# VHH binders against p49116: the designs that were tried, part 339

Target 1, 238 residues: p49116
Amino acid sequence: EGPLLSDTHVTFKLTMPSPMPEYLNVHYICESASRLLFLSMHWARSIPAFQALGQDCNTSLVRACWNELFTLGLAQCAQVMSLSTILAAIVNHLQNSIQEDKLSGDRIKQVMEHIWKLQEFCNSMAKLDIDGYEYAYLKAIVLFSPDHPGLTSTSQIEKFQEKAQMELQDYVQKTYSEDTYRLARILVRLPALRLMSSNITEELFFTGLIGNVSIDSIIPYILKMETAEYNGQITGAS
Below, E stands for the ipSAE of ESMFold2; O stands for the ipSAE of OpenDDE; V2 stands for 0.75 times the mean of E and O plus 0.25 times the DockQ between their complexes.

## First folded at step 27 (VHH)

Design rg8 (framework vhh_brivekimig_d4; at its last look DockQ between E and O 0.61; V2 from the best seeds 0.00; counts 0 for: pae E 2.3 > 2)
Fold by OpenDDE, look of step 27:
Structure rg8 (fold): chain B 238 residues (1-238), chain A 120 residues (1-120)
Amino acid sequence: as target 1 above (238 residues)
Amino acid sequence: EVQLVESGGGVVQPGGSLRLSCAASGFTFSKYAMSWVRQAPGKGPEWVSTISWRGGTTIYADSVKGRFTISRDNSKNTLYLQMNSLRPEDTALYYCTRHPYSIPFKGDYSSQGTLVTVSS
């Protein structure tokens, strides 16, 4: 069989909403996050191995790992997104909520810690200077994780994950031959993704768009939508 | 002024059918994904169905899948919901909402809705 990923899967270009508002409001943040989410999921959908799993399995898989994919996307697109500014804006919005006494102290702590974890993760990835290929493979490894509960075709998923890992290894060995431990340094970042709450991520980035609706519930819609249709909408709406 | 006006509601027997319409005005209808949402008495709003801006993508709540069909005519600025095999649990106020962003479900505008009552 051919490689799991091709050069087409390495490209991961996020287009930010335009124009950028003077003040990063909730809508801008949510729209930016929405675009990243769509990009991430459509990236997954573009992988032949992903398609081979079937619609039900695909949906389940994305439901299980969307937060991790999204977070990797944040890291990868951090510069284009001005992620630090977005996070700062989120914090500011949170402060308003705090002042209005809408959040408990514990919840505030949880949310702030989550924001910190996101920032630290993205910073760590930037420090490692992860390239587009490495991101693609890392996303694939995360996507094809067989250890999520309720998945079907776990054997096949595992095979795809192994393939992703092998291809990453080969790439790193070839591209960064002088850095013997680069692969290990990259892979040890993945556990941090599992420490991040999908619920909190959803609350931070998507509450302005979906309200009480969960990302989980809209994943099938995102996966079903044609990329051209989606792109057409965002271009027309801006 | 943005307006969404629902119509087509009424009283039907179980197993019956209704077709709801949502007439849009005051904005470019074709640029927005649209959804139907319903609210049963004493319950919170429940998402029913969403259709993309061009109509190429539709999605349904499990509770209505196979029975309801969402469609739109952008030339008429109208959203539709064909409801077949209606059940008592479908009784609710149905209203349409527009989605300014690609992620649906939270509308930025909705109307008063149209009442659907399914009873024997």
Scores: ipSAE 0.400, ipTM 0.716, lowest interface PAE 1.6, mean pLDDT 91
Fold by ESMFold2, look of step 27:
Structure rg8 (fold): chain B 238 residues (1-238), chain A 120 residues (1-120)
Amino acid sequence: as target 1 above (238 residues)
Amino acid sequence: EVQLVESGGGVVQPGGSLRLSCAASGFTFSKYAMSWVRQAPGKGPEWVSTISWRGGTTIYADSVKGRFTISRDNSKNTLYLQMNSLRPEDTALYYCTRHPYSIPFKGDYSSQGTLVTVSS
């Protein structure tokens, strides 16, 4: 048995592409986002409870929640990623698209609203000074969400979510014993994640993927790749 | 100069087999993930398969699973696609793409393509 998460699940170190270009470009943004996606999916795969659900359930679960995990990852890694700089570069590109009439004005407003919501979410998490343990439990709560359509084994998924909630509660009460409202303040941030559009996240961070490939098609590749193979890919070690 | 040169296309009957090759030069082949992409007349590009930089991880589009096998030989700088049980809907221009480092499925170089025609 044991706890849902261990100390190994608290470590969440994103390594950025090197060197940083003089001006941010689509390739750097997509590589940075891809590294975060890989890190997030491999984090999920490392959880024994996740492994216990079986591969078909694992893939379905990650397909349902990848955008929420990715958004929590953006918030957790916002400073190391220079996320504000990345979003500013995207905004400048969108403004050029208006000038060149490449996108409808309505679509651009939708994308800009999404960017504002993303920035506000990240700022709210920074103001709360969410620590690594809290992020790990929040990610587990969104990962083990039983209410996504089409999931199998929802009873077991719900039990794992309840365990994540209990462990977060225990952690906050022990670590922030004089702050009786901290858990509530943290948990009320989660509904905003469901309002984030996976379609717009793909447009912002994963544009130009080959063929008809979507993040849905990428998820099984990421989940199958062993952590050592992934790390060797970014470091060149094998 | 980065070059990707494919070969092995041709005309086969339904149920037949072909093996495509993609010879790489001008870069360190063993440090890149590789994909096969196909484009049928009048359609947009369709991803077929991807293989990780050292060959340990492969995935396939649902339309080709169980029939196609992607492989690579890093000592010969060559990517392969074994196509079995070919169907008329597999008729397309097939080309290979290179992926920069850890960017899954975002190619930065593509070959010109080799035509595969599956007809009676």
Scores: ipSAE 0.483, ipTM 0.749, lowest interface PAE 2.3, mean pLDDT 87
ESMFold2 (binder alone), look of step 27: mean pLDDT 80; pTM 0.814

Design rg9 (framework vhh_brivekimig_d4; at its last look DockQ between E and O 0.58; V2 from the best seeds 0.00; counts 0 for: pae E 2.9 > 2, unsure alone 64.7 < 65)
Fold by ESMFold2, look of step 27:
Structure rg9 (fold): chain B 238 residues (1-238), chain A 120 residues (1-120)
Amino acid sequence: as target 1 above (238 residues)
Amino acid sequence: EVQLVESGGGVVQPGGSLRLSCAASGFTFSKYAMSWVRQAPGKGPEWVSTISWRGGETIYADSVKGRFTISRDNSKNTLYLQMNSLRPEDTALYYCTRHPYSIPFKGDYSSQGTLVTVSS
């Protein structure tokens, strides 16, 4: 049947907490990141192909790829989020941790390397001016990954991924017909997503969640949230 | 003034059961997701369970899944935690936490805690 994604799945509008604090802090960063995470997971939930796989498969897929979806979301929303400013604030916090001897030198090196990789990824996507259609299909490609252990319906998942890949190819060729290498430039960026550490993403963006809860633990809850609760969390009701 | 007051802690033998309550006042309880968090001696806080604002969705830490049940009664502004098949490693100070409307899973108000001790 029809295209994997409809035009409604291309819209990806993040709103930030208001008002913006005088100095960025862990709480503002965590709320901003949580809004992006919620938007990303509810985007995935809205896809008919995803819905067709069933709740257990949905949870397994998102647990396996949430960091890739989140990283694509960071790149897509980097301007709205003022991501460069957020990363600068995190680096400043790391310098304070060094002075207080709270982190090992090896850990700090790992975290700084991750920040540099994230900045490079977001910058390269911005330089290519990746549009909303391209982001939507890239997210679908990482979402419908059949390779994860314990999955059922892997043949169907693979078919959905192939469909996303073909639709991206068709879109790029039609819309960017004078850039014969655009698809190749886009695809060469994807492997970097698999190497991004979910543990470090949690440390960078989700510090301060209660009881040191992990994103993996809350994914089933987020995927099943009632629409009214979701709308309140995204909009940041005044 | 937001107030969360818990009760129901105590000493119990392994395999026993205990029920915690958390009474809420000073805010619209039915508009907030709620959690239980525990802190064992010498350890950091550990998330235990969360329940959605209307009670339709619950999730649990792997360490308590199948043994603990979170519930709420929005007409009485009360959150509950039923703890069954208790183990010595469940020994901790247990407190309830409200989640701010705009910051999920980051508690803005917490109760003072009730001690649960599981020993033989």
Scores: ipSAE 0.411, ipTM 0.723, lowest interface PAE 2.9, mean pLDDT 85
Fold by OpenDDE, look of step 27:
Structure rg9 (fold): chain B 238 residues (1-238), chain A 120 residues (1-120)
Amino acid sequence: as target 1 above (238 residues)
Amino acid sequence: EVQLVESGGGVVQPGGSLRLSCAASGFTFSKYAMSWVRQAPGKGPEWVSTISWRGGETIYADSVKGRFTISRDNSKNTLYLQMNSLRPEDTALYYCTRHPYSIPFKGDYSSQGTLVTVSS
């Protein structure tokens, strides 16, 4: 059996909407987030092992871990996205909403804490100077997590996760031979992803969705859409 | 000027069928994903279905899956919604919206919509 990931899976280039508005509005934020989401999901789709699981399992898997993948993507693309600026804008928008809409103090706290956790996570990843290979493997590890409820083919998923872990280990040993504990430092960051609420993430980044549309509901659509079709629309609309 | 004009609404009995149309003008229709959205009286907007700009992909709300079919004719700048097996809960004002991107964002244009009433 060949490797789980190839060099093609290491590339993860996010293209931001252009032009950047004077004011980071909800639409810009949502579009930026959407592009990242598409990129993340299409990245997953490009993995042969992922394809081997079948459409139903694939969809379920992504539904279970999209928030983690998205968050890793945020961390990886933080500079390109100007994530700190986006988060600041989100906070500002939230403040306006708070003033207008009677959000409970508890909810405000939860949302603010989530934003803080997200920022801290991304900062921590930046401090570790995670490279593209490491991100790819980390994404694979979170993608092929067998511990989500309702998944089929859990044995196969576990196998793929193990393979991702092994390949990461080999890569780190080879690339960072002098840093004996790098692998451990990287892996211990993953639990932080599980502490983040997908619901809150959705509310923060995807407020521009129509009506009651959820990320969960559009995941199948994203996974089925050809990358060329998506890119073609983006370039055509700009 | 961007225009979206819905038609095809009416009164039907439960189990009946309707076909809605959305005529687009004032923009390059083929470059936009399109969605149907509906709003029942006293309720907020509910997303119904989305179709990609080329028509290659479609997605539906769970409430309409298997009953509704979204389609488009880019040569005619028209969006369609075939509604079968209509239910009273489908009663709503239906309107179409354009999306500059593949994910169904809130539309940048709102039309008057077309009223669908399902009643015995």
Scores: ipSAE 0.399, ipTM 0.730, lowest interface PAE 1.7, mean pLDDT 90
ESMFold2 (binder alone), look of step 27: mean pLDDT 80; pTM 0.821

Design rh1 (framework vhh_ozoralizumab_d1; at its last fold request DockQ between E and O 0.57; V2 from the best seeds 0.68)
Fold by OpenDDE, fold request of step 28:
Structure rh1 (fold): chain B 238 residues (1-238), chain A 119 residues (1-119)
Amino acid sequence: as target 1 above (238 residues)
Amino acid sequence: EVQLVESGGGLVQPGGSLRLSCAASGFRFEDYGMYWVRQAPGKGLEWVSYISWDSKYTMYPDSVKGRFTISRDNAKNTLYLQMNSLRPEDTAVYYCATHWVGSSPEDSRGQGTLVTVSS
């Protein structure tokens, strides 16, 4: 068996709407988040091991870990996204909701804490200077997590996760040979992802996009999204 | 101000075809994914198609997959929906939108265009 990931899986390029407007409205935020979400899920879809698990298992895995993948994506793309600016804009929009008494005090605290956690996580990853390979492997480890309830083929998922971990270890050892504890430092960041609420993430980034359609419900369709090539065939475009 | 103007609706027999258009203005159309949604009589809003800003990706629900095709011309700021093999259950007012309709006060959609599929 070949490696779990190839160099093609390392590339993770997010294109932002350009130019960035002076005022970041919900439209801009939702579009940016949507692009990252699609990129993350399509990245998963491009992994042969992921494909080998079958559609049902794939859907279940992504439903279980989309928030973690998305968050890792935020961290990885924080600079190109101007994430701090986006989060500040979200806070500003939230202030409007607060003024309108749409949220309870407890909910406000919860949401603000979540925003803080997101920012801190991304800052921590930036401080570690995580590279593209490391992000790819971390995403794979998160994706192939066998510890989610209701999963089928858990043994195979576990094998893929182990393979991702091994490849990450080999990469870090080879690339950062002088930093003996780098692997441990980056792996200990993963638990922070599990503390983040998918519901709050969805509300912050996708309220204007999804509406009453949850990310959970739309995931099967995202995984089945057609490429431009396929679309061209249907439309008769050469 | 965001403006979306839908057109191309009408009466068609089952099995027939229609092509809807949406003219967009008031924002950078080429930077945003676009949606078609529909509302049938007595029913809620349903999304029927999505296309990414660069047309790299399209998305369809099972109800219209294989029959409907979304496309866009960014140079013309126009969104299209080719509807083939139309069914009576496709009868609805169709809207183009920059977001899922009803999700936020900042949702944007046009006035809609009526599609009636009937014998």
Scores: ipSAE 0.839, ipTM 0.916, lowest interface PAE 0.5, mean pLDDT 91
Fold by ESMFold2, look of step 27:
Structure rh1 (fold): chain B 238 residues (1-238), chain A 119 residues (1-119)
Amino acid sequence: as target 1 above (238 residues)
Amino acid sequence: EVQLVESGGGLVQPGGSLRLSCAASGFRFEDYGMYWVRQAPGKGLEWVSYISWDSKYTMYPDSVKGRFTISRDNAKNTLYLQMNSLRPEDTAVYYCATHWVGSSPEDSRGQGTLVTVSS
């Protein structure tokens, strides 16, 4: 039936806490990351194809891919978030944690390698100048991945992913008609997302969210979250 | 220093309603998401509501969804919890909280307000 994504799915506007504190802390980092996570989940929930899969399938799918969606969001919003500054603050915090004997040396090495891979991914996406349409289709390809273990309805998920791939191809061919290899250059970035650890992402960005519960455990509640476009306006008697 | 002061707790009959308030200071309240959590006697902490900085997103566990409503007034630095259709199992000390500040989760909670639901 119609396109997988509409123009409303291309808009992805992140608002950061303002002003940025002079000294970054867990409070600021967790708020910034939470805003991106909720924006990403709101985006996924708004897709008619996602809605059509049903609540149990949706929960399983998001549990499998939330870190990949979050990482694409980090790349897309890296400049508005000042992500390089946030990652530098996290590195400094990790070095202080070594001084306080809170993490093993092997764990710190693992986390630093993850940070490096995240920076490299975000830099590579920026160098390709990935636009908002391309990000939206890449997120859809990642969201509708039938390859994750434990999924049901994989045939329908696969069909949605193929539709996202087709729409990305059509967009790139029309918009970048003289750049024969753009689609290939974009798609070869996707495998790096599967190498990002959900556990390390939680440690880096979400240590303060809902009393340090895992993102996996709260995904059903995030998917059921209520959204109000008027909460910033006066709605009561005043 | 983050300061959170809960109020509005009390004794209420099953099926009744109560509104909790939380006065916040020591941080830019309008820029941060807020929570209500509760602790029943002899039990651990249970998350009961979340509201984003701009009130755009709210979340509830199944145990309270449809009965509790979180809200905030950023001009007054105040968080609210409207509790309707109260049940005896809602009896707990209720804390407001923000994202963890410092080394301990306790750094980002108030001292709490007691809600008792009993006939």
Scores: ipSAE 0.684, ipTM 0.856, lowest interface PAE 1.2, mean pLDDT 86
ESMFold2 (binder alone), look of step 27: mean pLDDT 81; pTM 0.815
OpenDDE, look of step 27: ipSAE 0.813; ipTM 0.907
ESMFold2, fold request of step 28: ipSAE 0.446, 0.603, 0.609; ipTM 0.713, 0.816, 0.811
ESMFold2 (binder alone), fold request of step 28: mean pLDDT 80, 80, 81; pTM 0.813, 0.811, 0.815
OpenDDE, fold request of step 28: ipSAE 0.823, 0.833; ipTM 0.909, 0.914

Design rh10 (framework vhh_ozoralizumab_d1; at its last look DockQ between E and O 0.47; V2 from the best seeds 0.67)
Fold by ESMFold2, look of step 27:
Structure rh10 (fold): chain B 238 residues (1-238), chain A 119 residues (1-119)
Amino acid sequence: as target 1 above (238 residues)
Amino acid sequence: EVQLVESGGGLVQPGGSLRLSCAASGFRFEDYGMYWVRQAPGKGLEWVSYISWDSKYKLYPDSVKGRFTISRDNAKNTLYLQMNSLRPEDTAVYYCATHWIGSSPEDSRGQGTLVTVSS
């Protein structure tokens, strides 16, 4: 009972490795993406409603939606990440791959189309000036999606999604009372997330993972990760 | 140029403990997450532990959870792995690693330190 999210779930502060390299760097891109992924997973598992679903349901749910959560995180953090610069560097690298690696023309076309869709999504979210509360509720709506195949507890998940939708509606109407259609404009952005490929997201942002692991395979371990209390102070490891 | 130098391996009996160290140079260690990985004889590379750049997140596979502890000292550019309750199955060459930095996966890890667990 109570609100689905509290003010603690609105804070979503991404800290980037510094400085951004002058040239494309898989190490930098993978670290930046990993930070966003861990921040997103930490956010999700801190939600009481998510905790109430149980470990097996949590794993299945996150496996189904991690790419959508990650994509919302990219949009939310696009400025601090310099995402447009990263994507431009990736595009340049892909053009070189056409000339050198003889990669499938169809695969490169798929990847370029995905990059275009991602850029358009992020631009549309920036144009709407989506705030932190709105992002938090959009992520909750995406997280508690009952229509993914293979889920258990679909009725509970649906109730949580409806609660996220209601709380978003209340927030938008209270905070943006002058903008009658803001909620509708925000919600029509969500279907684009379902068109994003988790396979291509891994190729773009997670190719540097050691051991050639997939995000799907590490999700159970990410959900069980040890998390130190964040207090803003430097702590030593010796 | 990235350099990762592992140390602290050796021969121990089952139930024993070892602490591995990894000295890092050639990159901004304090900005990157770090891994311990291992390779048992005749087997592929197996992920053993991960720690985020700020030590806020630590991950372990079930095979070592509760027995191994990863840590880092960013001021000294050093990564650690405390290994307790060692088992013969833990016998492997242990590598300190990061995300790919160079043209090849081996550019992102050291030369390793051998841990042998036998009675």
Scores: ipSAE 0.695, ipTM 0.857, lowest interface PAE 1.1, mean pLDDT 85
Fold by OpenDDE, look of step 27:
Structure rh10 (fold): chain B 238 residues (1-238), chain A 119 residues (1-119)
Amino acid sequence: as target 1 above (238 residues)
Amino acid sequence: EVQLVESGGGLVQPGGSLRLSCAASGFRFEDYGMYWVRQAPGKGLEWVSYISWDSKYKLYPDSVKGRFTISRDNAKNTLYLQMNSLRPEDTAVYYCATHWIGSSPEDSRGQGTLVTVSS
């Protein structure tokens, strides 16, 4: 079999709404987050190995790891997004709610800690100067995690994860041969993703989805949608 | 100020078609995803379609997939919903909204347009 990822999977370009408003409102934040979410899921869809798992398994995987993928996306796109500014705006919005006594002290603490974790994670990734290839492989490792409950085809998922890990290892060895511990430094960042609450992430970036709509519930529709770009990637075009 | 004005609703028989329009103003329409939602009598708000800022992504729930088509004209700041094969259960007030999230304090939608599907 060929490689798990190709150069087409390395490209991860997020386009932000423009211009950035003086005051980052919920509308801007949600649009930005939505674009990142779609980009992340579209990226996953573009991986042949992912497609090979079938729709049910694909849906289960993405439901299990969307928060981690999203967070890696935040880290990767932190500069173009002005993530620090977005997070600050979120905090400001949260403070309004706090002032209105709409949140319990415990909840406030949880949300603030989550924001801190997000910021720290992104900062740590920036400090490591993670490149596009490394991000792609890390996302693949996260995507093809066999340890989530309720998954089918766990053996195949594990195989793909191992392949992602091996390709990352080879890439790091080739590209950063002088840094013998780079791979380890990169991989030890992954556990931080598991400490982050998908629920809180959703509340921060996707507050108030219409009705009973959740990221979890919308994932199947995103994965099933038809896109010209997706079709082009499958056929090797573009 | 964000303004959304829905139009195109009316009475139609089952199996009929309608085309809704939403005129948007007060924000950079071309930079934002848009969605249609509906509220049937006695029911909650339900999303029925989403379209990304660049029209690359279109989403439909299973309830309307294959029957409804969302589109937009950024030059005209207008959102559209083509509704075909209408059913009685599609009866609702239809709203357009400016972003993915419908319950934010900053959420903006118009007065809506009533669609009644009845024989």
Scores: ipSAE 0.783, ipTM 0.892, lowest interface PAE 0.6, mean pLDDT 90
ESMFold2 (binder alone), look of step 27: mean pLDDT 81; pTM 0.817

Design rh11 (framework vhh_ozoralizumab_d1; at its last fold request DockQ between E and O 0.61; V2 from the best seeds 0.67)
Fold by OpenDDE, look of step 27:
Structure rh11 (fold): chain B 238 residues (1-238), chain A 119 residues (1-119)
Amino acid sequence: as target 1 above (238 residues)
Amino acid sequence: EVQLVESGGGLVQPGGSLRLSCAASGFRFEDYGMYWVRQAPGKGLEWVSYISWDHKYKMYPDSVKGRFTISRDNAKNTLYLQMNSLRPEDTAVYYCATHWTGSSPEDSRGQGTLVTVSS
């Protein structure tokens, strides 16, 4: 029984469409978001422990935590994505809807608050200077959360989560030995993820790409996606 | 202006094959994932295939998985759909699209190409 994560799981490289257009349209935003979503889900797929849970359990887990994974991905890739610019563009697009009275005052407030929460979370993570290993372990902790309703194999999920936590602890102790409270500072950021609405995230980032199809409904297909990299890992072929 | 031009549709018998093509222009084709969607008579739009910008990911619904194959040539700004083992229920207008939305602007998909599967 080896480690939950390997060095291969630390790599999380998002490639953005290049060059960035002067005007970030919905198409650009959706493409960027979809790449991150796919990258996040396929990252999960690459974890042997995740594979061991079976397709049904895997689907349920990802359905439950995709927003958290996505948000962690946003934080991790914020610089490469120019996230602040993307969020500003989203706000600008929303202004048109506001002017057309398509949204209630309460809804506008909710959406704007969500955008603020996203930005604050990402800023907080940047301030902590979270590295690639820490992000990988945090994503694993989020992924293997046994407390979501309707999950099967909760004992095994919990075991994997504990393993992720232990490995993170060991890593932090080894890498940041002089910062005694770094682990605690990192872990206390996780609750903020669950305060964010998956529905609003979906609306902000995926309206142009997915349309009226929910991320929840498409997750099984994403997890079944053909990927040369994934297939190569399974078959040993590059 | 985004332009998508589908071709390759036609009449085919059940069990037959067709290859659809989509010529794309007006945007950086190589930077975007592409979709094939279809609309059968009296039904709404449904996606039938997706391919990522880098060819790394392909996605199919269960209805076409194993029968349809999506591919692209970024150098030619062309999207392809190989359709094998066609069924009557595959009869539809097929569209190339830059994203999947039922309310997509007209510039987000082409005029479509009709595929009719009938004995």
Scores: ipSAE 0.825, ipTM 0.911, lowest interface PAE 0.6, mean pLDDT 91
Fold by ESMFold2, look of step 27:
Structure rh11 (fold): chain B 238 residues (1-238), chain A 119 residues (1-119)
Amino acid sequence: as target 1 above (238 residues)
Amino acid sequence: EVQLVESGGGLVQPGGSLRLSCAASGFRFEDYGMYWVRQAPGKGLEWVSYISWDHKYKMYPDSVKGRFTISRDNAKNTLYLQMNSLRPEDTAVYYCATHWTGSSPEDSRGQGTLVTVSS
């Protein structure tokens, strides 16, 4: 009972490494992406409904949707991150890899197509001028998705997703009352998130994070990470 | 251009403690997350701890959680690992690292410091 999200869940402040280097490098890109990933996981852990589902369910949910949450975060923080500049630097690196025969041609095509899909998604979200409340509810809808295989408590997850959808609808109708179709335009963007490959996202943004270990394998540890806001209490207690 | 120098290893009895240090240079240390990794005899590299740039997030695998504490001093460009309740299976060469970038772990890690836990 009560609202799914409070005002504290709307705040999503990403701090970038400063200053941005004159020439973008893998260290800057990986650190920037890591900050967004950890901010996204901290956001998810702070939701009472997420906490109520239990640790095994939480791990399963995040394994299923982390790339979608990360992609929403990229769209939300695209200007702060200078995402278009980062993607341009990645494209330039890929062009050099073709010239030096370091990657398979099929893989490079897959990666370029993924970058194009990511740019199109971020552009479509920017054109809609999605605000912080709308992003928070969209992330909640993606997080509490009951249709991923292997989940337990799917009935409760579905109830939380319906609550996120209802609260988004109420917010949009109240705040954008003159724009009858805004909710529909926003919601039809969500299927594009399922087109994003977690494997390619790792290659683009996370090559340096904990070596070559997949994000999927470290999610339990990310969800248990010690966080300064809980300094006097054990976070992620067994 | 990145330089990482580990120190503080040695021989210690089971149940003992050691504090490892890593002196960093060649990059803005205060802007980047840092890792400790280890390589036991005959084994591959194993992640041991992580600390974010701002100290806000710390992660440990279950094998060391509760016994090891990572910390950093951004003013001194130094990373630390406090290792308590040491066990023989903690015997390894310990490396600090800033992201595993490039072709090899050596691109973003130091030469290591040996920790031997033996009676």
Scores: ipSAE 0.559, ipTM 0.798, lowest interface PAE 1.8, mean pLDDT 84
ESMFold2 (binder alone), look of step 27: mean pLDDT 80; pTM 0.809
ESMFold2, fold request of step 28: ipSAE 0.495, 0.544, 0.499; ipTM 0.763, 0.789, 0.762
ESMFold2 (binder alone), fold request of step 28: mean pLDDT 80, 79, 80; pTM 0.810, 0.799, 0.805
OpenDDE, fold request of step 28: ipSAE 0.821, 0.816, 0.817; ipTM 0.908, 0.907, 0.908

